# Ledger of designs, part 4: miniprotein binders against 7-carboxy-7-deazaguanine synthase (queE)

Target 1, 235 residues: 7-carboxy-7-deazaguanine synthase (queE), of Hyperthermus butylicus (a2bj90)
Amino acid sequence: MSRSARRKTSALNTVLRVVEVFASIQGEGPFTGTYSVFVRLAGCNLRCPFCDTRYAWSLEAGKPLGVEELVEEIARYEPSLVVITGGEPLLQRHPLNSLVEGLESLGLRVQLETNGILPAPARDEQLWRVYHVVSPKDVPVRVPGAKLHPSWVDYARATGRAWFKFLVANEQHVREVAEYVAKLGIPRSRVYIMPLTPEKLDMKELLELHSRIASLAVKWRLNFSPRLHLLVQLP

## First folded at step 18 (miniprotein)

Design z6 (from z2 with Y90R K91V)
Fold by OpenDDE base, look of step 18:
Structure z6 (fold): chain B 235 residues (1-235), chain A 93 residues (1-93)
Amino acid sequence: as target 1 above (235 residues)
Amino acid sequence: SKIYVQIFFEADDPEELKKALEELIKLAKELGAKVEYFIEGNRVWIIIEGLSEEVAEKIAEEALKLAEEYGLEVEVMIMKWKNGKYVWIRVEK
């Protein structure tokens, strides 16, 4: 391979398509309440009908940003956690590994949010070292093509750095999650159920939904994820 | 109103997957639809947008036929914006 081809491949590995960068509180999963910088990447391999970040679906969304520039931007916020989210962040796997390397070099903790469709990190990837919250879209919400890649179960067992966050609307969904995680051998301590919020809920309806799903989490001996950012009106 | 057809193919042979993908991309372009696709090994996710209901149904039907012709696993969803939300229909064989 010519020096020119190596430079083109290196340049492709240093640019991310970014929709937004902002500071907030992590509202979901095991890091709920953590002061975080969110990096929302563009592009998703799904079109979930319930998606709250539809503006991130297209790979053409957002702006191309250099990894180095993005690391510097993130560092200025002095975050307790960097949350990489988007459509599907793992569609940008190569430059994402470079981003993680840059962030870890500064001693920053990183959490990835992923739909779990693409393979889990390999041991030689920088992504192997970070925390992952996998949000499957096969169970119970049954998005076509959303089958969880089995390597995430193996990654979770090997590292202890993965959690599984399932969207649920009712007790039947919670049952399906409980059966699914039992079948896959996912430890219940790594499983979160989170309210599936339809569009246009008012605060009362949102609180009632949270209460109902939290009660089901206790009944079914699963962890509960709030949507804390929605409850406290943060991004 | 935005209409999407979301198609998933899985195959044992990646070359048969590519043929089906190419035919579906061709059809979608001929019908004036925007196509995005993502390939990971022997799996492909195809997203077609900018459709009428009739064109979306035609693409969904063609995706099912291509899956049968090439021996692919297939999942198809038509997603429509209606009354301030997306509604979706799984297209089954």
Scores: ipSAE 0.774, ipTM 0.912, lowest interface PAE 0.7, mean pLDDT 92
Fold by ESMFold2, look of step 22:
Structure z6 (fold): chain B 235 residues (1-235), chain A 93 residues (1-93)
Amino acid sequence: as target 1 above (235 residues)
Amino acid sequence: SKIYVQIFFEADDPEELKKALEELIKLAKELGAKVEYFIEGNRVWIIIEGLSEEVAEKIAEEALKLAEEYGLEVEVMIMKWKNGKYVWIRVEK
């Protein structure tokens, strides 16, 4: 009597829905200025009013790419950093862990950008070993359902590989961020404030906003993140 | 202009979440809306678009009604793009 072979689902774990792959400069956060390859994954569990990558919101915006093929494509750029972003990359967590494994096997440094809603990596995940910039949407402009998963603070304490980045437009926003991070026990050395840039700012307005937010960062003893790629007109 | 309805449900019982989600998806599709959703444990995020203001308010009201019926925590936001910026209405429960 013959036995039916169980159909394997491992192929689902080796494909990512990808909006774009491109080389540029990391313009935000602790790795600002680094020559990077960006991998923008499709799908987001939020529709933030201030999002500047709305074209990645829908899962349908991405094309399926095999993880092995993607690793090879990324490696050809010879990046100093691989930035995994999106939408929300953790919506594709399982194949993302496969991508991270491939990239780390080639000695490539990896940084993930996340809204922090889904849990931080567990110790047995490949994502445990990469750097994370977590951008909570609880504050100052609260988006429904945007509660930061508490595991991110625990992960940051355990590993030292997470930073928290907040979009702010004024001092009232900075005060709200300061209260939020104090309540959660996030040390200010791990906190970045970054200009909340309306879609229609010209360069002069963009520079003025950067100056104002940078001054607030100094006043409140927080790290400042530019949006450097906007200032130098890179993607 | 473009309108999004963002709905967050949370419950102790994932089966109640599933029932509420299914009813909301059915209503949104009957009204010609595009729906995406994401599930994590006992939480679900639902994004609905392609709506008039009137239809968006109807969907938001139904989400609140379903949350009461199934004993769910609920948060709803209607987001409208207008005059170069997003404007929204928050309804919490």
Scores: ipSAE 0.434, ipTM 0.730, lowest interface PAE 2.6, mean pLDDT 87

Design z8 (from z2 with K80V V87I Y90K K91I)
Fold by OpenDDE base, fold request of step 23:
Structure z8 (fold): chain B 235 residues (1-235), chain A 93 residues (1-93)
Amino acid sequence: as target 1 above (235 residues)
Amino acid sequence: SKIYVQIFFEADDPEELKKALEELIKLAKELGAKVEYFIEGNRVWIIIEGLSEEVAEKIAEEALKLAEEYGLEVEVMIMVWKNGKYIWIKIEK
């Protein structure tokens, strides 16, 4: 009995699978404090044990949204920045290039959050023009299957539009990051360390962790990324 | 046209997961498709760049069969980029 694979074709339009769209303050990286619209895309190529957005791992967690409709929705918030995040946004690279084109046509600034496993944008992609915060999962957290694609180093050098944000829990992790970026020839000015936050931290523990990691950032001459949204209780 | 097949497998036994992954990689290579995969414990993400819609369908169908054979949880999607249009196709059993 040939069970007919039910093809659910989403419409002929450029479509993204989107988990959520919301306005908040960018809590992380070089754009910390910026009023932003977050577009969380569905699907991830990792299963990080420390992931706070596990609900976005499946593509099925995302609803299909047209790029044009999504551009209009984003524009209504009058954002200072559009943050494309998810699981891994670059799994949806093709429709994401169309989204970026639409947003840039309105004069909106775009920042991508990526794990850096997939290749950096090529010069012919709209994604070449935006800002990227690459969060490697190979160092120091050693997530299985994680490896920073070398093209991100080249992209950062060519464009100056990439930063590298590493999750760290202690001084050993900060040392490993410092050695890793030195080996790759990534300028320290492009490197952020961010607290790896365990589940179930109270506000006191969260503040203490931020203080320790910030002090290590100064000691190791690296930039510090807070988890500002957690500190101020925003999304 | 760029055509991709995205596959997620999840298993209780990581060895059954690896067998299914190996067979799928073999098939994709025989069909001339490019394969990328990321394995973490009992989960694997696979992305296959297909040569044609027909090749993508064969890969998707085989992924579903392998999941049934090895007792895996599976999610299969075909992603088609053509003439400025992107189409997502969920492949259901």
Scores: ipSAE 0.024, ipTM 0.312, lowest interface PAE 5.9, mean pLDDT 88
Fold by ESMFold2, fold request of step 23:
Structure z8 (fold): chain B 235 residues (1-235), chain A 93 residues (1-93)
Amino acid sequence: as target 1 above (235 residues)
Amino acid sequence: SKIYVQIFFEADDPEELKKALEELIKLAKELGAKVEYFIEGNRVWIIIEGLSEEVAEKIAEEALKLAEEYGLEVEVMIMVWKNGKYIWIKIEK
């Protein structure tokens, strides 16, 4: 991108604490299979026992990186999708909006992954225009303070740019998710159930778990999300 | 093994929230623990680490006591790393 566009972003003097930037395949949710660049932001307001990325919990885990530099790094990968994840990316909301502005100016498609306990984007935020996959942590297992902020359901209805993804291990969990989303008025078309994988499964066990959860998704008329990156052994 | 105390406070009165938070931070630091917290509106998430099981229980009990004293909603969980995973208990009144 042009030198003037980069200077405009840098004039905002916005910095993000970033754990890692890497290319891979989006393995989960509605964009499964897409060639993506992942930007993992540091910091999380939760400590979930089942978290896959515990190394991103502390803000100190990230290195400070200017938004302009980060946009340039991302662009070099020529991604089809930029996935912003973490920890919880919304803890760095202000510089995150600046990053989204920079990525949007290059025509790059952006998806945010969030636990949904901080409010959904306001209409005047750059984040309003991107896609969101919301993973509530209050069902089937509730972590302290993990209540989904009600604005996410309103945001999904107003924009069509949010989906809700739940880790499940068995049918009891699926029943709990189904009851939860019905109570909140989240339509089934926006709901994904995804296998809750123990830390050490061989490939046969992983495939069997996927088969069981996919069958439950069909039975309960919910969308199924794989953990495709695990199946194909990508980061 | 690593131990975390996770505390969530919610209040109608942000002044009571601030008082409870300040007291809990002070106690945790006096006991040698590391504290991180995040505030949004009338809600706060507090994460305390670098402590023994005995200290974790003391901090969890104090969080419940502070919530009662200041009229806060509270959720408390202790997580302990054992046998290659975190196990946890919810601390309730």
Scores: ipSAE 0.660, ipTM 0.855, lowest interface PAE 1.5, mean pLDDT 89
Fold by ESMFold2, fold request of step 23:
Structure z8 (fold): chain B 235 residues (1-235), chain A 93 residues (1-93)
Amino acid sequence: as target 1 above (235 residues)
Amino acid sequence: SKIYVQIFFEADDPEELKKALEELIKLAKELGAKVEYFIEGNRVWIIIEGLSEEVAEKIAEEALKLAEEYGLEVEVMIMVWKNGKYIWIKIEK
């Protein structure tokens, strides 16, 4: 019976509140262009003015879903990358570690998206071994309680598995980001600047903004992240 | 929601944090607002919605008063949905 093999994960807290699961292209950060399955977890400890996924803010927005069931659903897509996002996925840290264990047992590569307010993974967590894209919310606009936990910089240095991504609209924002990352000792090779897209941009405006921010990335010697899924009109 | 009050408290003593949180929850319930909060160590994020602008300002000022009374670090922001986007203001002592 194969049931016993599927019960390797902890029985405690093996339910996640999930808003949506879907296949698409990772449009942002170091894994841009990768065929991915997105798992959007419910709940966020912030209400950012520029959030583009407000429907995931409340923990009640998600439905409870068993980790084993979720792993099987994800595996059917045959993804090249599993992107765990949300709200803030680390609000569901314990069952999230169980999900990561299940995905890794199938050889699936995992990337987490986080606002970096809660501590980076400890060495004994399953999350220690996956990739992280950290989007601090204390620069250029500070949201209350959005201070990046210092363990993320230590984690990135120790493992090489974390990158830092910032929304910017103009050169003033880029300067503020540059000063911020320098102060925290985050090397430029780990930093991405990404266009802050206002609501209701048409394609021409979107391309112009991408061009402007990409030029600033070159000028400031930072990595550039597109919002590729917006450019190619995927979810 | 069209209006959010976001409050962050940090304390050396979690007992004082809990007292301030309980008083804010009580006020929010009296005013018919919804409260969601998240605790990690000596830090709490409090999100209050379902408010008028006047009620939001009242809650923000009370948060500042409670922080002084209980010796907490505090950050407060009011966000309002206007013309297709959130505008915001930080509320400071």
Scores: ipSAE 0.706, ipTM 0.876, lowest interface PAE 1.3, mean pLDDT 90
Fold by OpenDDE base, fold request of step 23:
Structure z8 (fold): chain B 235 residues (1-235), chain A 93 residues (1-93)
Amino acid sequence: as target 1 above (235 residues)
Amino acid sequence: SKIYVQIFFEADDPEELKKALEELIKLAKELGAKVEYFIEGNRVWIIIEGLSEEVAEKIAEEALKLAEEYGLEVEVMIMVWKNGKYIWIKIEK
């Protein structure tokens, strides 16, 4: 490594490509209802046809932000939780570890949203310490390349800091999720099913869909994730 | 049909990683494909869009060759939109 290459790699580890930073209520998963700052990172290794954040797919959609500046920006909101989301946050793994270190130094709790394609955090990563909501896209929605990395199951068992959130539209999807998590040995207590929402639902249709999927969660003995932010018209 | 090639490279030497990335970007541009990439230390994620199946296979093969030439760890996937679904194909050496 030339001295120039080392400096460039060091600089890359301290800069994130960020689409947006905003305060809202966490609408999904185990932290639903929490006052949160959302950090939406740019770049995704998937092209989900149902993605509501398609504007975050390209890295060019993100502005380069320093980790220190981003920590200061987040801290000004006094959040109860910092949610790292985007396209796929783990594409920016190295600067994410630095971001987590900065946020933890301020006593802030962090939750990552990931598609689970990339490996789970290792024990030596700062990301090991945070909460993770893994949203597999292979089952039941069959987004190509969305195969869950096995290390997420191991991470969930080792730490108790991971949950699995599956997008479902009907009872067949819920069945496929139940079979899949049983095969992987994921405890049902760590599994959430969430409504797969088309882009153009009115509030009545959205409520009806939530009701149907929540009833299926009870029937199949799974946790239910709302899309609370959509129901209360928040970002 | 929307066809994508996803490539991950990892290297001990960022200079070798950069050479492989530059060659792949050049090839993708010559083939009229769109390229997105993100460098994270000694790792790079690359996504190439706007391919035929034949061009996607050629890009995937070239990514594997570049990984061998430059001593990189590599993962290559082709994503094809077909019959209202995406299909992923892992390209192995």
Scores: ipSAE 0.020, ipTM 0.315, lowest interface PAE 6.2, mean pLDDT 88
Fold by ESMFold2, fold request of step 23:
Structure z8 (fold): chain B 235 residues (1-235), chain A 93 residues (1-93)
Amino acid sequence: as target 1 above (235 residues)
Amino acid sequence: SKIYVQIFFEADDPEELKKALEELIKLAKELGAKVEYFIEGNRVWIIIEGLSEEVAEKIAEEALKLAEEYGLEVEVMIMVWKNGKYIWIKIEK
């Protein structure tokens, strides 16, 4: 191409604000245990009191990376799964769809982690075809503007590519989650409860919390998600 | 800073949403705060930082007044880092 700075139309909005790219194990949700490359995008529309990735909140925390460059970097890790997370990745929706297109062209499987406030993918988006783990911030504590967009439930039922994950510390939280998902029509086969870990929790306390929440998952017939990366001390 | 004011506005009329947002941004910047905001359809999330608790309360009060003036749905939270964790309070009505 004799053009120095322009790409095809599909690549025109091809810069993402990226905090970090690293290899690790997916420690949460339905893909727990999978060798993964994590792409943490900058920016979040929420400031959750219990967020453990606060360093990704501001868009300024990210560095601009071209989508083409990012795809090449990800591919070098030879991942079994690419996890796109953040902040809130859907704040960078347009270039994110370009990234997904590039990863899909290489046959890489992609999972998005989202707070579910922005709408689920439309059928004509590249994101339509990837997996989503949706973590609503309505329960147990509602952050301003955290209402789950109703399209995520429709998307999950239409595609089978979305699951819903909730942080819980005790049975009262589990009851709130159960009532919430029943109200929204989210089938419990799509629901994970996961330990809400306070800061500075030691390993013994972490294991005890996992045991308690796993027991509650069995009691309430919900799926259990560990925070495996914390247990094995991976990033 | 270790304090955030989080404001959510929703409106049927995007012009009223825009006016309220512009006034709030102006006030926050006049008070020396940093502002980020995100717009999606008829919704806006506003995050304000770099301020004292007293200024945060004033900004939160102004957000509620603007919501009343322009007929917006509003949610407000102040979040403060204390003793190794964020503590928070919702500012309602």
Scores: ipSAE 0.701, ipTM 0.870, lowest interface PAE 1.3, mean pLDDT 89

Design z8 (from z2 with K80V V87I Y90K K91I)
Fold by OpenDDE base, fold request of step 23:
Structure z8 (fold): chain B 235 residues (1-235), chain A 93 residues (1-93)
Amino acid sequence: as target 1 above (235 residues)
Amino acid sequence: SKIYVQIFFEADDPEELKKALEELIKLAKELGAKVEYFIEGNRVWIIIEGLSEEVAEKIAEEALKLAEEYGLEVEVMIMVWKNGKYIWIKIEK
């Protein structure tokens, strides 16, 4: 193996394709309300019809950024949490492990948002140490190839650092989620339901939808995730 | 209108998966479509864009044929932008 091949592999592990970096409030999942820096990575292996970040679908939508430079940029915001999101962040798994290592070395907490299609972190990956919010796309809306990778259930059991967030529009969707998580043996305490927001909702319609889905969460004994950023008009 | 064909293949033999992928990539290029694909083990996600409805249907049909020829598990969807939203059609065998 030539010295040139090792340098190319090391360089590939130190660059991420990034769409945007911004500070906001985490609006979704178990960390709702947390002051966070969002790192939106480019590229996704799905084209969900309901995706709110369609501009991140192509790898070409991201600019190449060095991991070290990105760690320094994130640190300047003094975040309570770093949220790594995107299209699908795990498509950039190797440099993402290097990013996590850099952020953890500064004592920063990291949360990943993933579609759960790719394998969960292994014990030897830096990604093993972070928090994960898995958003399956196979239930209740069946996106092709969106089957949850079984290793996420094992990771959740082993670490207690994973949650599962499902998009729901009605009670039938909530039922399907409840049946799905029961079949997989996912504890209900790790399950969030979140409003599936159609395009062009006004604030009244958005609030009414949140109210309906929150009431269903109580009825079905599941956690509720708001879309807080939409309610408070933050990015 | 923006149209996507989403194809998922899964196989026990990764070489049969690669053959089917190569044929779809070739077809999509011949039709002037943009192709993105992601491989993880014995699974592949293929996204084809820049198509007409007719070309999208043809690609979807070819994906189903290739799955049969190579003994692959397959899921296919056409996604079409209409009236300010995406409409999707799952093509099932």
Scores: ipSAE 0.780, ipTM 0.910, lowest interface PAE 0.7, mean pLDDT 92

## First folded at step 19 (miniprotein; from z8 with A11S L27K K85R I91V)

Design z12
Fold by OpenDDE base, look of step 19:
Structure z12 (fold): chain B 235 residues (1-235), chain A 93 residues (1-93)
Amino acid sequence: as target 1 above (235 residues)
Amino acid sequence: SKIYVQIFFESDDPEELKKALEELIKKAKELGAKVEYFIEGNRVWIIIEGLSEEVAEKIAEEALKLAEEYGLEVEVMIMVWKNGRYIWIKVEK
C-alpha cells in the first residue's frame, strides 16, 4: 500500500468562508499599484474601531467556497497578485494552505494580509512561501489581545517575505511605531506607516492626510503606504 | 449601533483558561449577549455583542474578576458607537 495515497486532504481543509472576490489595484504596502485579485475571508478575532471591513467580522458573513472552485475563479482574472485578506485570514489556516498550494501551482504570486496576532507560518506550511504584510493592532492604537506574535519577527528574518504596516494619524503615533519596531529588532526597511483614515473624509482631507503622513515617513526614515484605492476610487 | 466587549485572556494553564472562558460565556448568555471566541494555544479572544452599556460594564467587570480568580493575563475594552465612529473605553481594575 503505497505512501502516496495518504494525503487525503480532509474535506474540512478544502472549504473557505469567503465574503467577496474582486479584481482591483493593491492600494497598500510593498505591492502598491499591482493589479490584484482580492479574496476577502470571513471572520476576525478582533473588533478594531477603525476597521474598514466590518462586514467581514462574522464567519457567517462569508459563503462556503471550495478551494478548487476559488482557484478557478481567481485564475480567470489573470492577476499579477492574489491578495488574501478579510477579517483575519489565518483563522482559516488549514484550507488557506490548500488555497495557496492551488494558486502557486498556477504560478500565481500570493500576498497575505494579517493582523499578526496568530503564529507565523511554519516551514512545512504552504503559507511559508508567500508574501506577508503584517498589520499589528497593538501600536499605536491598542486593540485588546492584538500583541504581535514573536514568530513574525523570526519569519521576517528567515525569509525576507514579511513587511509590517502600521496605521498612524500623527507624529506621536509614528514615534511609538519607531520605538516599537526598534525594540522588536524589525528593520525600518520592512516598516510601512499608513494613514489612519477617519470615516467621512473628503478627497481634499484625504490628500492632506496622505501628505502629512508621507512627510513624517521621510522624517522618521520609514516607508510610506498610501491608501491608493481610496485616492483613485477603486475597491 | 452595536456595543462590543472585547476580552483577551492569556494563561499557561489551559484548564484555568478554559474555566474562565466557560464562566464568562455563561454570564454573557445569561445577560442575553452574543458571544464569539477564538482560542490559539494559551490565548483566548472573546467578543461579546448585542448588549446595553450597563450589560457591557457588567461583563467587563466579570472578565476582570475571572482573570483575578484564575490568575490570567487580561485585557478588556468596551467599544461603543459614538459621534459617527467606534470608540474604545478601556476597563481597568
Scores: ipSAE 0.756, ipTM 0.908, lowest interface PAE 0.8, mean pLDDT 92
Fold by ESMFold2, look of step 20:
Structure z12 (fold): chain B 235 residues (1-235), chain A 93 residues (1-93)
Amino acid sequence: as target 1 above (235 residues)
Amino acid sequence: SKIYVQIFFESDDPEELKKALEELIKKAKELGAKVEYFIEGNRVWIIIEGLSEEVAEKIAEEALKLAEEYGLEVEVMIMVWKNGRYIWIKVEK
């Protein structure tokens, strides 16, 4: 029997439902200011009241794209960071691990944005090796069904590759976040508070809100995350 | 504008969870609504849209009834979106 008779598995069958791919800056969290390519995946298990990417909620919002072609498209931008976001990217976990493998084989640094409801990566997943910004929605915003999976705290402790980011509007929210992270054993160095931005806010109001939340971050000894892309009017 | 219902179920009994989910999906589709759902372990997230306010309330009531019947933890949110903003939301447990 010739060796050409062996079955081959093609990468053509590894597909992600993708809403958009674009270059911009990372405007939030520990990698703020980094030239990035964003890959927005379709589908979300939540309908958060203050979501700013509601167009990605439905699985039908995404187009099927092959992972290998997506890797090539991303690489052409020459990004300093690849940000995988969505919806909730972990709903497409299996092909996402394939995407991460392809990106890492090219030496590209990857960050995932997640609501933290689905479990953290296992050690045998390619996602184990990437950076994660986890945005729990069960405090202070209290979105139904948004409880943080406890494995994210274990993952952060084991790897040092996860940070926790919370939307806050006032000091009571910051107090709730502080109590929450203390109960879970999340060190302050891994915690960001970020302005809860209303849909329509002029630049003066946006700057005032940033100033207010930044002052609270200093007061409570937490990290501050801007929404830099809003301040500089980038996508 | 859009009206939709977000429902969360949790149970230590996966068979009860599955039955409640199937009954809710069937009821929502009978009322002409579009349903998406996601399952992880003993937790289910259900998003229902394509609703009038009256239908949204009926679905929310059915979710609460099923949770009581099957002994599930439940959270329900009815949301109305207009011009990229919430007009109002209603949350029940």
Scores: ipSAE 0.369, ipTM 0.679, lowest interface PAE 3.0, mean pLDDT 87

